# Designs tried in a protein design chat: VHH binders against Glyceraldehyde dehydrogenase medium chain (cutB). Part 3

Target 1, 281 residues: Glyceraldehyde dehydrogenase medium chain (cutB), of Sulfolobus acidocaldarius (q4j6m6)
Amino acid sequence: MYPPEFSYVRAESLQEALKFLEGNDNTRPLAGGQSLIPMLKLRVLSPDYILDINRLNELNYVKTSLNGVSIGALTRYHDILSNDIVKSKVPLMHHATRTIGDMQVRNMGTIGGAISNADPASDMPVVLTALNATIILSSASGSRSVKALDFFKGPFTTDTNKGELVTQIEVPVLDGYKTVYKKVVRRAGDYALASVALAIKLKGNEIEDIKLAYGGVHDKPFRAMEVEKNVIGKKLNDDLVKDIASKVSSQINPPSDHRGSSWYRREVVKVLTMKAFKEVA

## First folded at step 14 (VHH; from c6 with Y50W)

Design g3
Fold by OpenDDE, fold request of step 15:
Structure g3 (fold): chain B 281 residues (1-281), chain A 120 residues (1-120)
Amino acid sequence: as target 1 above (281 residues)
Amino acid sequence: QVQLVESGGGVVQPGRSLRLSCAASGFTFSDYYMGWYRQAPGKQRELVAWIYGSSGSTYYADSVKGRFTISRDNSKNTMYLQMNSLKPEDTAVYYCARGDWSLPDYFDYWGQGTQVTVSS
């Protein structure tokens, strides 16, 4: 298949991009093309315009903020991976990024492009969901913030209105947490069959706080919120971990596809959960 | 064997409604993405709408948003497309498809299609 007919427009600045989006509702932004181009070829998307925003350097940055770390939407994965702020302040993101795709994907893929595409098997949405990150969307009329949990609405669906562009991601710094990102893939560089992002804070052997999210096994990143609430104050042991794994497995709604059945994914999630907790115990 | 059988197509005047059905068999229906595509004369096939598993998450093409509703009854292994306020540009063969988001093509099985014609 080949993409539908569209007009190509290049923006030289954020202001120009937002103005164009304001006047042209059926527009998709292009940043790297790793996510968008395949969808166009399959005619999942049929925009009138492709707006190339790759030249918007003002959206390429990583910096510390009062509440954590701010990342520009056009920041490439290879830059995220090598960034010292991310390594030190957001180790979960650092470790997850190491597992993303191949060199080409990391060189071309952007954090904003990835989360805007909202593939349920994508790694970064899971990370941001686990960290309770905030997504900043901008339009010609202003900007708004959306929590990651509210930003991802379903498969390839986000809380993005016409005329809006993801411009920044704000990530909290989790002091005193141990973090783990693990995923199972059929082939190196593929999207996850299942993934887990775990951030846990312990007081002795008791769980003080926990963030637990999964990818590839639900219609969007799955945050195990009920499990999180239930385990606070409990002693971390093998029985508890097994219980967590069992409960999460029963709560997710994995798809069946060529890579594996829904049942298989549920089993993988159990194993993956146990392995993740073993690393932080 | 995977089977998808569409029904409910026909000829209708603009502004009227049609309801398409897709009967699925040969696989665990509730575990799969399902979707509707259409192909108009002289045009490429395009996604109309899709629906996920048991969660009910849906997607609509901009051209049909607000007019079409995709739904499914997993107990009956059936997917539906309620088409309201039909327009001449909705004229096409409509195909039921099983989704596989792990594949580059996103869908792996298609029905034979049902003709929808909107004309005055």
Scores: ipSAE 0.709, ipTM 0.868, lowest interface PAE 0.6, mean pLDDT 93
Fold by OpenDDE, fold request of step 15:
Structure g3 (fold): chain B 281 residues (1-281), chain A 120 residues (1-120)
Amino acid sequence: as target 1 above (281 residues)
Amino acid sequence: QVQLVESGGGVVQPGRSLRLSCAASGFTFSDYYMGWYRQAPGKQRELVAWIYGSSGSTYYADSVKGRFTISRDNSKNTMYLQMNSLKPEDTAVYYCARGDWSLPDYFDYWGQGTQVTVSS
């Protein structure tokens, strides 16, 4: 299938990009990823314009903030991976990024592009969901903040209005947490069949706080909020972990496809959960 | 054997409504996302909408947003497409499809299609 006809426009600044979006409602931003092309081929998207924002260097940064780390939407995965601030302050993101695609994907892919695409099997949305990150959306009229949990609405669907552009991601620093990111893939560099992001804070052997999110096994990143609430104050042991794994497995709604059945994905999630907890125990 | 059977097509005037149905069999319906495609004469096939298996999350093509509603009843193994405010440009053969995210086109099985004609 061929994509529909569209005009290609390149913005040199954020201001220019936002102005263009304001005046042209049927525009799709292009932020370094190839994710837009399949959607165009399916003609589910019929934009009048594709707005290339890859030259917006002002959206390429990682910096510390009062309560965390701010990341520009056009920051590439390879830069995120090598960034010392991310390594030290957001280790979960660092570890996850290490598993993303191949060198080509990491060189071209941006954090903003990835989360805007909202592929259910994508790694970064899971990470941001686990960390309770905040997404900053900008338009010609101003900016607004959306929590990651509310930003992802479903497969390839986000809380982004016309004229808006993801410009920044704010990630809290989780002091005293142990973090793990694990995923199962059929082939190296593929999207996850299933993934787990775990951040846990322990007081002795008791769970003080926990963040648990999964990818590839739901219509969007799955945050195991009920389980999180239930395990606070409990002693971390094998029985608890098995219970967590079982409960999560029963709560997710993974799809069946040629990669695996829904049942198989549920089983994978159990194993991944147990392995993740083993690393933080 | 996977089977998808569309029904509900017909000829209507602009502004009117139609409701398409897709009866599925031969697989665990609730485990798959489902979708509707359409192909107009002389045009390429295009995705209209899809709906996730158990969550019911939906996605629509820009051209049908606000007018079409995709839904499903897993207990009946049936997917629906409520088409309101129909336009002549909606004229096409509409196909029911089973979703598979592992494939480039995101779908692996198709029905025979049902004709929808919007004309004054």
Scores: ipSAE 0.699, ipTM 0.863, lowest interface PAE 0.6, mean pLDDT 92
Fold by ESMFold2, fold request of step 15:
Structure g3 (fold): chain B 281 residues (1-281), chain A 120 residues (1-120)
Amino acid sequence: as target 1 above (281 residues)
Amino acid sequence: QVQLVESGGGVVQPGRSLRLSCAASGFTFSDYYMGWYRQAPGKQRELVAWIYGSSGSTYYADSVKGRFTISRDNSKNTMYLQMNSLKPEDTAVYYCARGDWSLPDYFDYWGQGTQVTVSS
């Protein structure tokens, strides 16, 4: 008889979950539906324990905060999509959530699960990177915050230390910004072949500020910071948008896979970029 | 078509080193992340390491971290696994694999494997 490859444990409170993580190395928290199970088949992550945190109702909330919106890590995509605070104050997140799969996927997935998994093609990591949201990591001994730009370290890799759990996401309210989220999927239910999150503030037709991030085309969400900096103060027009699209396409590192070649993804990024700016203009 | 050919396996004493190679052909090597898996007798295949693209991230299983180094030379279409401080527990057939994050199994092509045996 083979020994079990992992043990399943369910936590009834946040304190119980954090205490378990403190005392038991190589534990993988389970949040949301069955998104973790396929990865276990390949032993990409070989945990000793699966810690089910789905019953932690204290992590399921959306609240207005002084600097933006606070979202509990176990808040379902369905609840984010239907939430009036997110719709009115963080439209980028609302629009991105609308693009996530069908209703069954949205009912099972959580924002905390998605960003903790850190799949390069996942939608929510792209949104949080564009907004440079603050991610709250909690352990038995305390909490710390990490900006999204520092949180995603690579495919399936985050700035999470031993014993820590993502418990809250804080997203800024960007007053006066226009926002767009677009993606291309090859098949319904798949993660994005490529995606773009754009937040832009215009003074007339002049770019006052811009946040531009891409998914599915790098080892982690790609924030086009060099491009952003170089276009501040410039007039938004078709020629500038073509230059932006070309430069971003040259800076990404898209994979080839059965969904599409690296070359195809570079072309898709150009098109998505132009469509995103057209919708904003 | 796609071909992945492992080499460099053999019998080695505990504490010594081996370097595995995976020669790839039939695809644009630099566009794909690549990985090493191993299968010990009576065990399921387990991930050892993977490497993303030409300038990408690496990952190592805890059991090999600090001892094994994955690398690639895109000009030679070859991936490597440098295995230092080998232990009897490292005895396994080692497989190279081509990655595809969009698949449920995350890899789409596998080599035939090369045997590594660590014994006195």
Scores: ipSAE 0.310, ipTM 0.670, lowest interface PAE 3.6, mean pLDDT 84
Fold by ESMFold2, fold request of step 15:
Structure g3 (fold): chain B 281 residues (1-281), chain A 120 residues (1-120)
Amino acid sequence: as target 1 above (281 residues)
Amino acid sequence: QVQLVESGGGVVQPGRSLRLSCAASGFTFSDYYMGWYRQAPGKQRELVAWIYGSSGSTYYADSVKGRFTISRDNSKNTMYLQMNSLKPEDTAVYYCARGDWSLPDYFDYWGQGTQVTVSS
């Protein structure tokens, strides 16, 4: 068999990268060791082009904005973990980033790569779904924004159109919230069997607001919107938490695979939910 | 133990339709995402579509978007591929596959395949 041919090209600017993507179908963008296009499409096709975007320093930043924190898509996990703005203003993201791999994985992975891959068990998609962060998609013809709740479409599937790249993530600052991220893995550093991201604002023991999202247990990051709305105004106690865990368990559709059965993941979700709420109570 | 049996292939003229079926047994069908692959002679396998659970997100290769529809009936342990507006380029053996996202290839079991030939 003749091996497939591809061409390597390197973009020197964002505009150059976007023009290349507009004009050249079947191109894989490459940032560090990660693709910014869902891996299922890329793994089953031989690209005509690999477009290296590692030199686009304009996409590597963390800065405050009027309504939150703006993070460039090529910002590495290590830089997110060590960033004082993220640590102080978006502790949920800081907590989740601490759970990712070893240091070498954190040095090579980017936030844009992680969310563009959209693995259902990945940590950052769950965090962004809990925060309902805004994802900026850029093309040669302009840019658009998509909320995380609308961005993740299914396993390895996103709302990214032809010719678009994720260029920025905007996360809200949730003043007065307690936040927790927890996951269960088969081995330390592995992708989660199940995960939970919780952000909760309490007035006394009464729930004023709550954001509750899960990974690894649905076809995309699962935001428990119905449960969230039902518990606003209620007093946080053990009986309520058991009810929350039961309702979430009934609303997810966890897969079976070699990591774990659907039944096991459903039980793990109940336990993770209880542990997450115990930590904030 | 795991069995996947495709049916519904055939020889058709361009522009016509076919519906493929995949009968599954030996596992809890509703727990798994399922997919269709195709392989023309001398070509690499190509993912055509997949469907996750009964709730289910779908994915389609660019070459079939708008023409093919994947579906499943978990009560019958059966997955379907409705193939409309068929083109000669769709000629291939079509395989159903059981998904496992934890594996490098994302699929762990394959059917024997059904031939689809689109020619004038």
Scores: ipSAE 0.285, ipTM 0.666, lowest interface PAE 4.0, mean pLDDT 84

Design g3
Fold by ESMFold2, look of step 14:
Structure g3 (fold): chain B 281 residues (1-281), chain A 120 residues (1-120)
Amino acid sequence: as target 1 above (281 residues)
Amino acid sequence: QVQLVESGGGVVQPGRSLRLSCAASGFTFSDYYMGWYRQAPGKQRELVAWIYGSSGSTYYADSVKGRFTISRDNSKNTMYLQMNSLKPEDTAVYYCARGDWSLPDYFDYWGQGTQVTVSS
């Protein structure tokens, strides 16, 4: 098919963007890239308006904050990957960003765009869920914050009210944690068939704290909170990791599609879990 | 051989209700997102609602939110759309679709459609 009809609008300020969203239903914000939203997404979502927010430079930043690191929603993947604050203070995000496509893809995508789209296989939503990052939603009436665990509601579905725009993400600093992000894709640069984000703090060989999240294998990023709680204080060894892999595989709800079957994704999750823990052992 | 068969359409007066059904066969129903689309005469096809397998996550278009409810019974391989407070603008052919988000259109199989007409 060819692209549906839509009206293109460019905002010159955050206030203009928020006012437009308040007054106009079925509007898709455009962040990142030099072109409009790929035609595939337009055919499924069929927006009446494309609201270009790329000129909102006030949303492009990475700064240290009291709660960790504050990242503006229009910050591009390329800038996140090359940022010294992210590299040193939020290495899980750095690891995941390295896996996102090639250099051209990283130049086009923004963190706010990725989490607002909320594709179940997207990398950044998994990272933010593992960290339980804080997402700032702004509207013409003010702003509010939502934790990542509450923000992603299902495939392509977020806790965004009419007239709201993601403007900032706050991520915690993981001092003393070892972190890893791994994924399996059909082709290099694709979104994952399955992915894992692990952050673990060890006291000797005992687990002091752990954050474990998965993508591509549930209707939204899956945080393995029951498993996390049950392994605190235990010795990290091959038997424990095998048990963790088995328990997570039984708790996910992976889809079947042309990229892979539900049963295949359960097996991939077991392997990814074991590999992630091997890397931090 | 994937099959999707809609039923439950008809002619009703504004403010009344209808319940659509989609009987599915030829695949593991619980593994797939399922959705309802509609197409009014002379209009583009539009998404109405979709529902994820065993988790029960749902999505609704703004035009139907609060009036329509999507559900599924995985034991009967059937998806439903309860349409309350129907309006003339809900008049359309309604299509059941199976989700496959690895594809360009995000859906790989479609039913034949069932007509819903809201008139007085």
Scores: ipSAE 0.280, ipTM 0.664, lowest interface PAE 3.9, mean pLDDT 84
Fold by OpenDDE, look of step 14:
Structure g3 (fold): chain B 281 residues (1-281), chain A 120 residues (1-120)
Amino acid sequence: as target 1 above (281 residues)
Amino acid sequence: QVQLVESGGGVVQPGRSLRLSCAASGFTFSDYYMGWYRQAPGKQRELVAWIYGSSGSTYYADSVKGRFTISRDNSKNTMYLQMNSLKPEDTAVYYCARGDWSLPDYFDYWGQGTQVTVSS
């Protein structure tokens, strides 16, 4: 399919971009095109304007902040991957980013574009969900913050309103945590059949805190909140891990598709969970 | 043998409503995304809406938001499209489709379609 007719507009600054979005409701921002183009081809989107925001350098950055790490929405995956702040302070993101697509995808794809697309099998949404990240949305009238858990509403659906643009992601630094990101793919560079993001803090052999999120196995990133709450204070052992895996598998709602059946994804999640915990044990 | 059979199409005046149904068979209905496409004369096929297997999450094309509602009854292996406030621009053949997000087009099977005509 071919995309619908649209006008192409390029913004030179964030202010210009936001003003344009305010005045033109049927506008879609373009940052790399890795996520938007497929949707246009499906003609689920019929924007009057495509707003190219690739020149907004003010949205390309990684910096430390009071609450952790701030990442501009236009930061490319290849920059995230090579960034020393991300490597040191957000290792979960670093490891996940390494698995995202191929070099072309990492060169063009942006963190803001990826999370705005909200593909249930996408890696970054899972990472941000696990880390309890905060998404900053900006409009001509101001900015607001949304937690990752609330930002992702469903497949390809976010809490973004008309006139708003994802401008920044706030990621907390998890001191004392061990982190693991694992995924299963049919082919290298593909979206995940299933993925797991695990961050765990241990006091001795006891779980002090845990964050557990999954991708590709639900209508959005699945945060295993009930499981997380249940395992706090328990000793980490093989039986507990098996129980976690089983419970998560029963709680997710994976789809069937060419990548795998719902049943298969449930089984994969069990194995993936056990492997993830093995790495942090 | 995947089978999708649409029904409920017809001719209506602008502002009226129609409800399309899609009866599915040959696969585990609840495990799949389902959706509706439409193709108007001389236009390209376009996705109208889709619905997730069990959560009820939905997605709508901009052109039908607020007017159309996609739903499903997994116990009946049936998907529905409630079309309210119909416009002449909604005239098209509407196709039921099984979702597959691993594919470029995000769907792998289509029904034969049902004609919807909105005219005065």
Scores: ipSAE 0.725, ipTM 0.876, lowest interface PAE 0.6, mean pLDDT 93

## First folded at step 16 (VHH; from g3 with S55G)

Design k3
Fold by OpenDDE, look of step 16:
Structure k3 (fold): chain B 281 residues (1-281), chain A 120 residues (1-120)
Amino acid sequence: as target 1 above (281 residues)
Amino acid sequence: QVQLVESGGGVVQPGRSLRLSCAASGFTFSDYYMGWYRQAPGKQRELVAWIYGSGGSTYYADSVKGRFTISRDNSKNTMYLQMNSLKPEDTAVYYCARGDWSLPDYFDYWGQGTQVTVSS
C-alpha cells in the first residue's frame, strides 16, 4: 500500500515546529518514523502534513530532575539504553529498552514517537504506565502535563490535542524497588504478544508497594490498579502470585489476531506474571 | 469461514442520517477490532472509523468526527455505523473490515461493501 498524499515539512527548532502545528491541524510529527511510517502506508492515518522534527536537538536529552529523570521526546532508544542515568535510576526502562526491536529500530526510534503512536503492544508505554510517568505536551501557547495513565486513551490514541507535541517525559525514581520487564514475542524484534512491567517494594516478605502494568493484551497499557491495592501488606508467596496472575488475566481484554488468540494471550499473561514475580522474589 | 456482510446503504439527501450494519460470522467477533472504510469514485479507500473488541475504544477520521458513530453489539455479532448530518462528500461505497494489528494491512477480511449516496 502506498501512503496517502501529504506535504512534507521540516522544522529547525521547537518554536518553528509548534508554530506550524498551531496553524495546521491535520499534521503528524515525524521523528524516527518507526511507528508513523507503517501507519501511513496502511492508510490508517491521512495527515495533510508530515512535520519532520528530527532536527530538534533541544528535545534530545536525559537528565536528572528533582523528582526523577527527565527525558526529551526525541531521545533515541539507543541513547536511552546506553545512558548511565537511566541504568542507575530507571532500571525498568533500561531493561525494557534492551528488548525493543533490533539495532536499527533502537537507533532510529524515539521515546516521544513511541508513546505518541500509542501502539497497544509497544513496550515503552507499558513501562511509563508502570512507573506513573508524566508526559509533557507543548504548544505554541504553553505546556501541560499528563500522567501516563491518562495519556494513553486507546489503540493509537492519546490525549494529545491539536497543535500539541510531546516534548518531555518525566519518570519517577523508585528507590528500594525491584523491577522486571518481560515480554513474549512471536518473532525476535516484534512488538510484544504480551508484556509485563513490575516494580515492587518489599519489607521483608511483605509487599509494601507494587506497580503492575501489561502490554499487548488490552486496548492500551493495562495497569492492574485493583490488584495492586489488594496485595499491599500481604506476604509474597506462590499462592498470592497465582491469584494475581489469575485476576489480571480475567481483567484484560486481549485481541485475537494472527499472532495469537485472546485466550492464548490470557494464558501467556499468567505465565509472564508468575515469572516476573519469581525474578523479584 | 469468515464473512462480513454490510447493509443499510442507500440514497439520502444532505443533512439526513443513515445507519449501516455489518453482520459478522465465522470467528469470535468480540475478540477482534472492526472498522469501516469507504471509497468514493475516483478516490482511494480511506479509513472511516474502527472500534475495539470490547467496544471501549474507537477511532474516527477527522472528516467524520462528530457526525459518525461506530458501535458494536457483540451478542449479535454486528457492527454499526450511525451516520448523521450526511454530506455529498460522504458518497462512497462503505466496507466493513475485520482488524488484525499483526498484519501489514491491519485488516484481514472485508465485506463486499454497501453504496451510500448523498445528493440533493
Scores: ipSAE 0.761, ipTM 0.895, lowest interface PAE 0.6, mean pLDDT 92
Fold by ESMFold2, look of step 16:
Structure k3 (fold): chain B 281 residues (1-281), chain A 120 residues (1-120)
Amino acid sequence: as target 1 above (281 residues)
Amino acid sequence: QVQLVESGGGVVQPGRSLRLSCAASGFTFSDYYMGWYRQAPGKQRELVAWIYGSGGSTYYADSVKGRFTISRDNSKNTMYLQMNSLKPEDTAVYYCARGDWSLPDYFDYWGQGTQVTVSS
């Protein structure tokens, strides 16, 4: 068995890339996307063209906006990690980025590539789901926005239409929130067996607002919406945290694989949840 | 000891329907996503569909979308492929496969296959 042949094309501008996608059906963009090549070998993807967009520097930026931070889709993990705007305004993203891979992965990987790949255990999709970030999809005919909660559709599956390209991510700044990102891996740099992103706003010891998302334990990033809703106004204490951990563990749908069983991932989620809340309490 | 046993194949006329079954044993079925592949004579295997562990998200190849439906019954440890509006191009050996995202190939166990032939 061998993979189908495809033509490799490289775009030098966004306009060129979008025009190519409009005019050439069965084209797959390449930015990050390390998992793409093995799936081509399995005939999961059978494109006529691979469109390399890694040179589109106009998509490499981090800037403030009125109510958040705008990040170009080709911004590398290395650049996100070292960016002062991300460090100060989106600490959840900064901390998650420190946990990504080794130096080579951080130098080659992009935020747009990571979310377009949509690996269920990937770190950036979990962060964006916790923050319910806005993802901008561009085509030759215009652009549209999609919330992270609606963008990730399942393993390696997103709300991207034919001819569209992720070009920008808008992340809200959550003033007054404490944030934590934690994960468990089998080896340093691996994707998570389980991960948690927590953003919480406390008034005294009462929960004013909470955003709680998990990776590696569902078909897509899991936002614990019912748990979040049920704990608003309650006093944060050890008993509540144990209850949160138990309820989340019962609501996730973790897979079994060679890295870890479903039951092990449920136990890891309980521990991660307790550790995350201990850090903000 | 993982076992995947396909059934339900046969010879059928174009436009008709068939339902394939995959009986699974030797593992906690609900913990794994499952998939169907097919291989026509002289061609490489291709993915037809997959389904997540609790009957959640699904995927379909473009060639079968709208005509085929993947489903599972975790209480019976069985995955199904309902194949409607069959075409001669659907003629192939159909394989049941167990998913494992931790592997480079994303699947670790395969059944022996069941033949589907669509001809007049």
Scores: ipSAE 0.405, ipTM 0.725, lowest interface PAE 2.7, mean pLDDT 85

